VHH binders against Salicylate/benzoate carboxyl methyltransferase (BSMT1). Designs and how they scored, part 6

Target 1, 379 residues: Salicylate/benzoate carboxyl methyltransferase (BSMT1), of Arabidopsis thaliana (Mouse-ear cress) (q6xmi3)
Amino acid sequence: MDPRFINTIPSLRYDDDKCDDEYAFVKALCMSGGDGANSYSANSRLQKKVLSMAKPVLVRNTEEMMMNLDFPTYIKVAELGCSSGQNSFLAIFEIINTINVLCQHVNKNSPEIDCCLNDLPENDFNTTFKFVPFFNKELMITNKSSCFVYGAPGSFYSRLFSRNSLHLIHSSYALHWLSKVPEKLENNKGNLYITSSSPQSAYKAYLNQFQKDFTMFLRLRSEEIVSNGRMVLTFIGRNTLNDPLYRDCCHFWTLLSNSLRDLVFEGLVSESKLDAFNMPFYDPNVQELKEVIQKEGSFEINELESHGFDLGHYYEEDDFEAGRNEANGIRAVSEPMLIAHFGEEIIDTLFDKYAYHVTQHANCRNKTTVSLVVSLTKK

## First folded at step 12 (VHH; from m4 with N104D)

Design n7
Fold by OpenDDE, fold request of step 13:
Structure n7 (fold): chain B 379 residues (1-379), chain A 125 residues (1-125)
Amino acid sequence: as target 1 above (379 residues)
Amino acid sequence: QVQLQESGGGLVQPGGSLRLSCAASGFTFDDYAMSWVRQAPGKGLEVVSAISGSGGSTYYADSVKGRFTISRDNAKNTLYLQMNSLKPEDTAVYYCAKGPEYRDRWYQLGEFDYRGPGTQVTVSS
């Protein structure tokens, strides 16, 4: 056991005094729990759609993994950033189904499967685990198979699993959340994210934080995933290559910023609070993703796809309803963080404003936001 | 340099309508709240209407509620005031006003750091 490898886990020295605000922030990175009207569970239609979009990539990589590993008798799958609700099982279901179908075709026994659902400790795991019986029933009906479901509480920017224990990782719409708000954002006033009016320094700060976080993620997963194991990851990204500051007028953080500015105007929110609030988020483009992956070097890129992104235009004919749906979706992913900073009292009004702004921009055609699906093989 | 220029004022009969416009330049228009303020003869300056930078929030003085509508076109850097059902009491010089950059302050409705030269609105039979 070469002693040189012990020392490099930088003990995140939680310096005690700054601990409360940082801790509060981390806690706020969870999605809205429960099954109520404002819950993630009730407002995750977009995530379902995204999963459907990524399904072909997921299926291919699952099949290839099984073949490359010579049809192992045991498979461990992890869903990273699973949030809460039934959507946490959608990808897992497809993975298991793919494995079973493949094994049947080649006349091999299906493996035993462990499924680990990961999110922050503050995530509403109870809501998710309540679906396990239903999930197992569906598996039995469809494939005459079962899996074992486990929780893995913790940040995916930390070690979650033992070395070489995982075969397949899936993560959808999680990794665009940063481990923290980037530093040196003092000049990004009035905006909670990158806009065309943001300084270049803001962009660089966000990019740097993303690079750090995603590099760390890859390094950590490289230790946990077996050789020839796979990752299928879906990001909110952007399609812009030339102007890193440009976001379309309908960008969800821009709309949220506008909504907050309205509240400042109404005297409900202080300008200072608004200026102090920045999203721990980054939407990379394809090149930025590739660069981080290549530089880290532990994984080979199998596929990288870009897909259209639409938060609101569900087939619903009513612009107002579409606005409300989008507002609810954004609320479900941001409300805890917003409450932590601005308080609970303004939240309803805030998202009413958000819905209004969505409706005002219903004709926005040049969207910069995309879904990026990447599949990786562990070297 | 911040520039504001009002237009659309004039003489109108009671019950008539006017639409005021304000062309703005020299600053990022959508970052600032805008307002219309008026000065009647022998009276002080009063806030008539205000609108947030994004346009999602508006304010109206009680005296003009239901009759006046404030709007903005951020793409054109233009502020508007539609005035309907005008009354003699609405006679005043109307000013377009830019909201201040509030560093660490609560916004107060009708506050401004710049205003235009004004446009005369006269309501008379």
Scores: ipSAE 0.331, ipTM 0.752, lowest interface PAE 1.3, mean pLDDT 88
Fold by ESMFold2, fold request of step 13:
Structure n7 (fold): chain B 379 residues (1-379), chain A 125 residues (1-125)
Amino acid sequence: as target 1 above (379 residues)
Amino acid sequence: QVQLQESGGGLVQPGGSLRLSCAASGFTFDDYAMSWVRQAPGKGLEVVSAISGSGGSTYYADSVKGRFTISRDNAKNTLYLQMNSLKPEDTAVYYCAKGPEYRDRWYQLGEFDYRGPGTQVTVSS
C-alpha cells in the first residue's frame, strides 16, 4: 500500500479472521434509518433527554477547548454514531452555539466549523443530509452563522479521520455497543445478556471484548484528535461495585429476555433460537471505564458523571405511557438484530410483551443502570 | 429434588370460590412454565390452566375461562389458581405441574416433567 494511505481506510482495520456473520452483527447494531414515525419519535425524545443530561459537560468542555487552543480560526468536530435525520445535529448544534456565544462574549471572531457525522455505511445519511439546509437556516436565525457538514461512513473501531485533524468529538449511547458478540460465550440459557445466574466466564468474555474495543477506539481517536482536543462520551453503564453479574429485574435486556421467553411459551419462538441469541453490548461501571482510559494512556479524564437512567419518562408521563415509550426506544435500537435472528413476524408481539413487563416493574427499586458521561482531553 | 406441594382444596358449594396454592422447591422456579391439571373421577388428566415462567402469558381451558385465574409469585416460588363460580363438574384432584426443559422446540401446552400429589376439590350441595 502507498504510505500516504496507511491506516486511512477504515475497512483495513478489521481483523483478518473476522467472518461475514460477525461483521453483519456490527452492521445490524446501528439504529437504521427507515420509515416509522413511532420509532423515530421515541428515539428523538430519548436522544434529547440524554443530551440534556450531558449538556453541562459538553458546554464546559467546548468552552475550555476553545480557550486552551487560543480560539483557532478553524474547528473540526465529529459526532460518532450519529444515527439519521434531524437528531444527528442535536449535539453539534449545542457545540456550535457554545462556540459562537463564547466568541461573542470575549470579542473573538467565530471559527469556520466542519461538522463530521459518522455512522456505519448502511446508515441513512441521505435523510440526514437533506436536513443540512434546514440546520444551517436555524443556525443563521439563532447564531448568525453556518457550518460545513460531511459524512464519515465507517466503524468507529477503525480509523475515520486524518491524523491531528479533529478538535472535538462527541458520542452518545454508541460505545456500549461491542464490535461483535464476545467470543467463546458459554450457554446463557434464556437470556440475551448477563444475569446473576450467568457463569463468571460470561462476564469475563463481555468485559474483555469491551476492553479491547474501547482501547482500540481511544487509540484510533488519539491519532486523529489534536493535542488538547477533547471528547465527550456518554455510555449506558451500571452502578454496581461488588457483583459484576448483578442486574436488577428492570434491566432492559432482562425485560426483553422475559418477553422472548413468553413467546417461547406461546409457541412463536423456539427455545434453541432464544438460547443462541446474545447482545453485543456491555454496560461498564465507573472503575472499568477509568481503567481502560488510564491503561491506554492517551487521554486525561476531565469529568466523569453518573446520572439516573429512564427510557420512558420524558415529560412526566404516567407509567402506562412511559412503558410504551421505553418499549419503542428499545425496539428502535434492537429491532434490526432481532429481525436478523428471529425474523420480522414476532417483533410487534415481542414489544407488546416488553411494554407489559415494563409496567409490571414501574416501581422497581435498586436500579443498576446509569448514564455515564465522561470528558477527556488529548495529551 | 423437585418438590411440588398443593394446598387449598376442600368442599365447597356450587357458585363458591377456592384458591389453590402450590409451593415449589428444588429447581429455579421462574425458568419454567407451570400448569394446573386435574383428574375427575373416572377420567384422565386434563389441562386446566398454564402460565409462562415470567407470568406474562397464560392459557385457560374453555371450560374454566372467565372463572379461573392462574398466577405466580416468583419471589415466593408459589403458583396459584383462583377458582370462582365453581360447578359440580369442577370436582377433581388438582395437580400442580412443572413444565420441562424445551430442548430445540417450543413449549407444548400441558407438558410437564413433574407434578405434585394433588389436592381434592369437591363441589357439591
Scores: ipSAE 0.141, ipTM 0.682, lowest interface PAE 5.9, mean pLDDT 82
Fold by OpenDDE, fold request of step 13:
Structure n7 (fold): chain B 379 residues (1-379), chain A 125 residues (1-125)
Amino acid sequence: as target 1 above (379 residues)
Amino acid sequence: QVQLQESGGGLVQPGGSLRLSCAASGFTFDDYAMSWVRQAPGKGLEVVSAISGSGGSTYYADSVKGRFTISRDNAKNTLYLQMNSLKPEDTAVYYCAKGPEYRDRWYQLGEFDYRGPGTQVTVSS
């Protein structure tokens, strides 16, 4: 490891000096807190589904980790980007369950487990921690075991844990959020994100920021995770390889852009405000993920899977309900940022428009959005 | 070059229906609000209806509300105006109009930077 690179980890010190507006935006990169109807906790069905899809990968990696580490008596697990609510514990529960089952099968004692829940300091940790007693009760019932739950406030693009202290990291639907809006986004007018009409420069800007952020993430985690430790990461990604600008007509940011344009039309939002707003988000494809991981070099890729992505259809729901579900989901993850930029007054109307657009595109075929599940082993 | 071409106009009896179409080219159609404006003989231009780029928002003049429906097919770069229950007062040249790029201004309904040559709609017994 070239010692020259150790010092350049720019302490992403949120330079206090950045314009009040930029700071406000960064602070708004959290999910909707609380337990209300618009909260992340109430609108995280997708997360459950995604976790279910990722479960086999998580289980395998957990087992392999335990074996490779020769069944340690202590395990520290981190959930990065845990957001708020009960769903923060879903992956942890599976991990602990897997460990316990495995230990039983091999007649070994289960380890003591520390669970660290990480998110931005602005995250509603209180809502999450209120579930700890319930979580422990369920663990006791299921596994006759308990874990110790801790909070780790901070950006996962910064150092969060002591060196070689973590054994397993799980992160779901968090790492597609960038540390900031990409620089040099020009001529992406009327769009919050990449569309087919976006300039190539917009794509490059987003990719560059993603590469930077994810590389930093890997570097940081490489310091924190023990050798043979594991990461299981789930991204919102894309299945397109040849056209980096292409997003299907039902892409959630496209729909949100359309919704905002409607509000501009209605005189509720200024066009200038819309043009000034871009999502700190990137949906990588498998190749882009692989490249960053390989280039960084601290981790080996064990598995990389692609799964379907559906925000609104959980059951035999009608198109309207599906539209509302999707709207609620997108709202839960984007509302703080939107409020910070556009104000609170337009939010309800905005997501009504969003729901409408979802329903109008019910026949949208060939969706580009996928869930990417990647498992990594620290070298 | 921006091109707009209206079609579907004609002579119709009171109470009848017409469907106007506007074929658009030379610009990214879905990026712009579109409108129908009309000019009756001896009268100024009147905004009849407008629709956002995405089609999620619409506007109707009070005089046509409930009778006219504006829609767009962005895949076909086409704007439509379904006109029902036509009245003699609806007699006018109808123009398809492209909304301007608004950088620093609030969108004013019916503003346009381009319009088509128009199509004549005549409602007469």
Scores: ipSAE 0.687, ipTM 0.895, lowest interface PAE 0.6, mean pLDDT 89

## First folded at step 14 (VHH; from m4 with D31E)

Design q7
Fold by ESMFold2, look of step 17:
Structure q7 (fold): chain B 379 residues (1-379), chain A 125 residues (1-125)
Amino acid sequence: as target 1 above (379 residues)
Amino acid sequence: QVQLQESGGGLVQPGGSLRLSCAASGFTFDEYAMSWVRQAPGKGLEVVSAISGSGGSTYYADSVKGRFTISRDNAKNTLYLQMNSLKPEDTAVYYCAKGPEYRNRWYQLGEFDYRGPGTQVTVSS
């Protein structure tokens, strides 16, 4: 497989003669992506499910933005942390379709739309850019429109756009990544993240870093987004308000830790190297998000919702396939950090161990994953 | 207090099978590598097999590869050794051993800080 191909999205099968805009769009994505690298398949499936959950909030905020701005003739939209996957186009398509449908209903001209895709400079933007002609072809068929697509490489903990230029910002499953590993984690050795055996000081260190990072994110975006512009943000989160050491959805860092300990056993990783490795990650709850947003002060909260969904095992996917898919997904998001810390020689072996551990852990098939969806209006 | 208790030894004919068990208590079982070591009368200790704390990695001495299988049940704090196709040269006392806490050094295979009293395995006709 050529790694320049975009991963395929599982799709519904339709008869060739059916008129179905969803089918045509999915077909275009599949043709452009081919059989992409395994490292993106599990993330693509999860992110589609997460986008489906967030869609009502995204649609409502897009409609309200257009009405409150009195149907501007130009709109600039940003997708922050877009990755090289196909999911950025799904959210962008939904935004554009919402705008066009609304404009048609109220007999207003549709705006010209700039779509800015942001991720770190190391992101494979070229794979994403190969979709642009196909995406615009689909927009012309379904909406009689097109859009302009731009890349914006950089950290969203820095300025990314000129002042007062953005109307709508979307980000999904990106803001749980911290700018750095929290300081003062000496008492959390042997753990990659917060576990039930972690001291309260570890939780406080992670929370403090999240508070700093998200405050900075909000301030930077407030300079770039127009007054009455909107943001829709989706986080990996938790519902447990009273026990900060209980984690609803962070089993994958425990499985990675177990995999690294196997490599210590095999003499491929030293114990001291393992003890020094921590994930720059945080899964907030509703209260923690609300407190940061209110203290920072640039945005009004429109919606703040908690959504649970089940990661149950289905008949179409056996234990080995599920284990391999999750391993590829976690590898895609963690490999650069793992290579920087441990070296690249161990990575294949590490994720073979991870896939094994997923099969042993996944036997509990009734797990719930928590997402937090927040929508904001710039004051 | 660390406690290790082996069971399942006995007399078997060549070609037979035995399954050894080791009940562990007094420490967090899944945090430590475990091993089986054996000693024939008047001989030194030999590392037979070892397994990582999670169970994801195993080691076997060349003399037992393909015949013995190490496993662990971390929910029951129990270590196992399935021994198939037994030979007279497998006759020994078999010890369950707990791996040490590692510091600023590489893990050394078969190293232990505690062992049980052992269980006798005798293979003869």
Scores: ipSAE 0.010, ipTM 0.544, lowest interface PAE 9.8, mean pLDDT 79
Fold by OpenDDE, look of step 17:
Structure q7 (fold): chain B 379 residues (1-379), chain A 125 residues (1-125)
Amino acid sequence: as target 1 above (379 residues)
Amino acid sequence: QVQLQESGGGLVQPGGSLRLSCAASGFTFDEYAMSWVRQAPGKGLEVVSAISGSGGSTYYADSVKGRFTISRDNAKNTLYLQMNSLKPEDTAVYYCAKGPEYRNRWYQLGEFDYRGPGTQVTVSS
């Protein structure tokens, strides 16, 4: 008797054989639509907080932009990766308010403003546009300026706007999504992202893809933005400089990986499917971000700030509830891709596992995840 | 080198409780599913309980379901089995067993790379 085998109940054999098109699920990258309990709109509190944190940078850059452009009569603003829901308007609102206040202060007329909301075509724009009346009402209360809202469906890794047509670009928590899963990603089995157990090659692959994508982004935007125009971009990043593989125990993709592994253990998910699933995501550090910007050369860095990643766990009385909230947040951003790859049947169970793992790590204080806010000026 | 060492076994009366521990070393503990297997006199090996590397998933044999609880402390590289409401039929040598790497393979119940020397559990009046 092979000492390695015990005559136990046959494990449910998942047919591993369906060679699904490698990374077909990337096409499903979008935030959960609608206004339901699992929607991005309902589960974007973190994003709202991040926008608040980035507000000072946004205000300063908006003011400087207006001054440097000698108070133009027309401004075009783009929100890239706007997702779905009211958060799409938060930055725009601040921009418009900033402009109006500044113009009043210097006795200048406020510009007409075009606001373009950009996301992938699969994004639930309908939910977003339903907020436009409310947005306009709020603006009228505070400002006399006219703002016009447009949709710009498409990847921000492609051309979205005419040449020299944009004055200000804002993007929050969008650019850490890659255009595709990195090439030559090998031997990262059981992980949907980088972990300490990942090979160095995995890191390099992800970095390389990030560099390509972000370089492309900068080039494209450089064509679309006027001279002295500005960008304010917020990334999910990391604070680790020495070990590129290190992610804290509470890293959201690590927890998701653990959750999926649990399902593999239970026979609900095939190991092969898990191995085939990698996130089109990268969380750069400050240095990596700077290097790409400098190398591309079209923009000057005005400010680069790093902010702690606080999921608000400390304020919730119930660890379980906190875990569930975090799970819902991650679900809202990842569910479409996960469904595309793993199917809908396991999703609820998966995020129950996720919530469990969050709760198990509630005491994790050393987070590697940070928010990186960078402001850029077009040369 | 992988090392597993069970402890906590002993003699207990029917209805009693025992807590088994398994100290693990020589491998990345949290990357592997772990299991408790037992061998009663004259019987083959039986998987009693299993737990995923992260601890988020567990398995119990029908014979012990509701009575036994498997857990792990990955920070301490320790596997546990709380055994309540023990029965004479639970008398066996209990082994801590290391499963395959859970991220690289399907965990199949009864598959293990290594097992400890075992600890004797005797349930008798």
Scores: ipSAE 0.718, ipTM 0.895, lowest interface PAE 0.6, mean pLDDT 88
Fold by OpenDDE, look of step 15:
Structure q7 (fold): chain B 379 residues (1-379), chain A 125 residues (1-125)
Amino acid sequence: as target 1 above (379 residues)
Amino acid sequence: QVQLQESGGGLVQPGGSLRLSCAASGFTFDEYAMSWVRQAPGKGLEVVSAISGSGGSTYYADSVKGRFTISRDNAKNTLYLQMNSLKPEDTAVYYCAKGPEYRNRWYQLGEFDYRGPGTQVTVSS
């Protein structure tokens, strides 16, 4: 990858401050590319399941959007945080199908549709675009609507689209990634995320960063979305209301922390490196999500649903297989960041440890992690 | 106050098995690596086995590899050592030992803050 191209995208990020370190981290905030065994494409089953769960909300909002806009002849849809692989098209496919079915029912012509797939420039778009011919063939079979697929490289914490150009935004399992690691994370040693042993200051730092990021997101999207346009967003969230520090024993970052601690025990990872590593992640609860939306004020909440979260403990899988599957999934979303910080040499061992810990906690029944699906209408 | 108490020692014939237990209290058990150390008559302390706080990593001395298994139950604040195929040279007082906080540094062999009173293991025909 020619380093020359990385520097030229002026991230119109409003905040002028310490751009260089933030950029380095953002660059690492991509999913594993390619179609190999450790790729996101090969290890995104959970994401697919989540999309299925959110489908009813997506369908309803798509229909309502079409009706409220009086069946426009042109629709622009954006998939934010599309990652790589065929899953990038799942939501788009549902949106198009929904539009076509609705138009047929009311004897209207289907609109032309522009589909913009957004992710960081470092995302493996090539793998995704290889599926476009297949996607188009499937659409032709099922629908008479014309869909054109485009790439929109950039952070969704920056401007991506022209003013009042988007009708529908979909984002699944992307917005829980922060623009950066929170500042002032002190005394969270040995943990790469919030745990019950974390100080309250750590929670506050993460919450603050989330509020800033998501507020920025809403502001930016409010400029890009037409009036009565809609967003359907899915977060990794938490179901805990009373204790913001509490995460269940099977929380994926907790397990990863345990795994890293094991490597520290073995002398493979230094304490200092572990202490310096924190995930740019936040799992909001329903209240925190609502508060940010309401405070920003550009969108109305149509629906907000909470769904159970299962990282792949399929009933039929033995504990070992389940552990490996979960490890592979977490690896696919975190490996680039981990490599950037810890080096490539420990990664295989790390995720072997992760798989082990998953199996040790197979009896964990009280999960704190949930999927939050929210639908918004632009005021 | 940190407390460690070993149990399960005794007299066994060569080739026999014993299971040692260590009850821990007075600290957050799962945040610390634990170890078994032994002292044979006339010899110094030897680290036999160690385990990380989470239990995901273990160490064994070469002399006991393949014969001994260290484990822990963090819910019960208990450390275990399964000893199989015991040999006369395994005769020693076995101590449960608290290591350093595992999340703050890697475990160094022989480093412990506290140890229990010990339990006698005697392997003899």
Scores: ipSAE 0.704, ipTM 0.895, lowest interface PAE 0.6, mean pLDDT 88

Design q7
Fold by ESMFold2, look of step 15:
Structure q7 (fold): chain B 379 residues (1-379), chain A 125 residues (1-125)
Amino acid sequence: as target 1 above (379 residues)
Amino acid sequence: QVQLQESGGGLVQPGGSLRLSCAASGFTFDEYAMSWVRQAPGKGLEVVSAISGSGGSTYYADSVKGRFTISRDNAKNTLYLQMNSLKPEDTAVYYCAKGPEYRNRWYQLGEFDYRGPGTQVTVSS
């Protein structure tokens, strides 16, 4: 396809030049060390965008938690699926800043705060832990405070914390990952995930696995979080309520499937390897989330919001830069799994194909992917 | 039921151009690689060009590289072949062919599930 016919599509409107004082620490972290890669800066901007979207819910719930618990002298906070590097501290900083500002406003002493960072054992915690002294120095400058930072390696589909020990749990863009690939996907060959041509059995397999996983997650967290403690969770979700199979042509797993099919066409990936690869992922809609939460029963829903989704556009970027930014974002979350299944040799070529496909679908409309923010109170 | 229908053939002078089209139906068009194959008088079938289902990868026979351009419009379920700088040796019946999904390297082996009835391209004075 001739690139000259790619038109700029209006992206979701946002204004990234309106940074307040709460982001000063994040800015310092983003600029620390060498930054010679565009993918690093693009991933940092994505994480800031996701936090900005969820921030009103996170701040409100942090404030309400403090008031409802009558300003305890000790708070334990967890970030589940924290990833690595400076981004591990984005929500934690916002939580601590909110607590400190609130305490100053009402003339209360700030609590001692434990911050627990969770991800899988294979996560690069060491990179994150090397920043802890710097994080605490910046907290002392901005908030006259510090916190204790701990790692909690393990699956959040298992117990991670002692009973009744957590006050606030945050998780962003982690819970759409399933504990395992759903069973019974044999009729969805050639697709990494649900697409509009997928059979109903594929949808049922993915939904069933998500229901089991998220129910287990809620049950496990209910044992660990105090009564009236809170969770703020952000999902990659979908807005299609009428056809559970529908995913638009710009859906990121559809684009990745197409890119892998191009590599099969070129002889770089075998057909059987592609057919055996499925994403352990589910993008719930609002109703599916609500149903699981209400049926599990340990939590009351405070907020449940749906927001627009855009991995690639970060303010006045052209379509080529947006295509590369989206490719870098999807690569960051999927590359370890792709290397494990397909080997390292095809990954650069795969994401070059992906970036190309993003630019070729700039006129794609009726996008299904949204961001879902849900806040919960432990009964 | 798979249906492929070629159009756009005809008589043209050497050095001229033609654009072939193929309307496709009866299958999920964007999931399948497509090709143009031709049969010159007294010759067997030759894969002229092929394109992956997404359009992200193409193949051209050496005899047509730089002169022919394959493309597809997945929204219209249509395959195209732009043929420029035509030569008398390009004279053939041109067939639109559907590959068996994303089968590995099929375009180099001339394999296809279905083909259309073909359209005649004649290059002569």
Scores: ipSAE 0.180, ipTM 0.691, lowest interface PAE 5.9, mean pLDDT 81

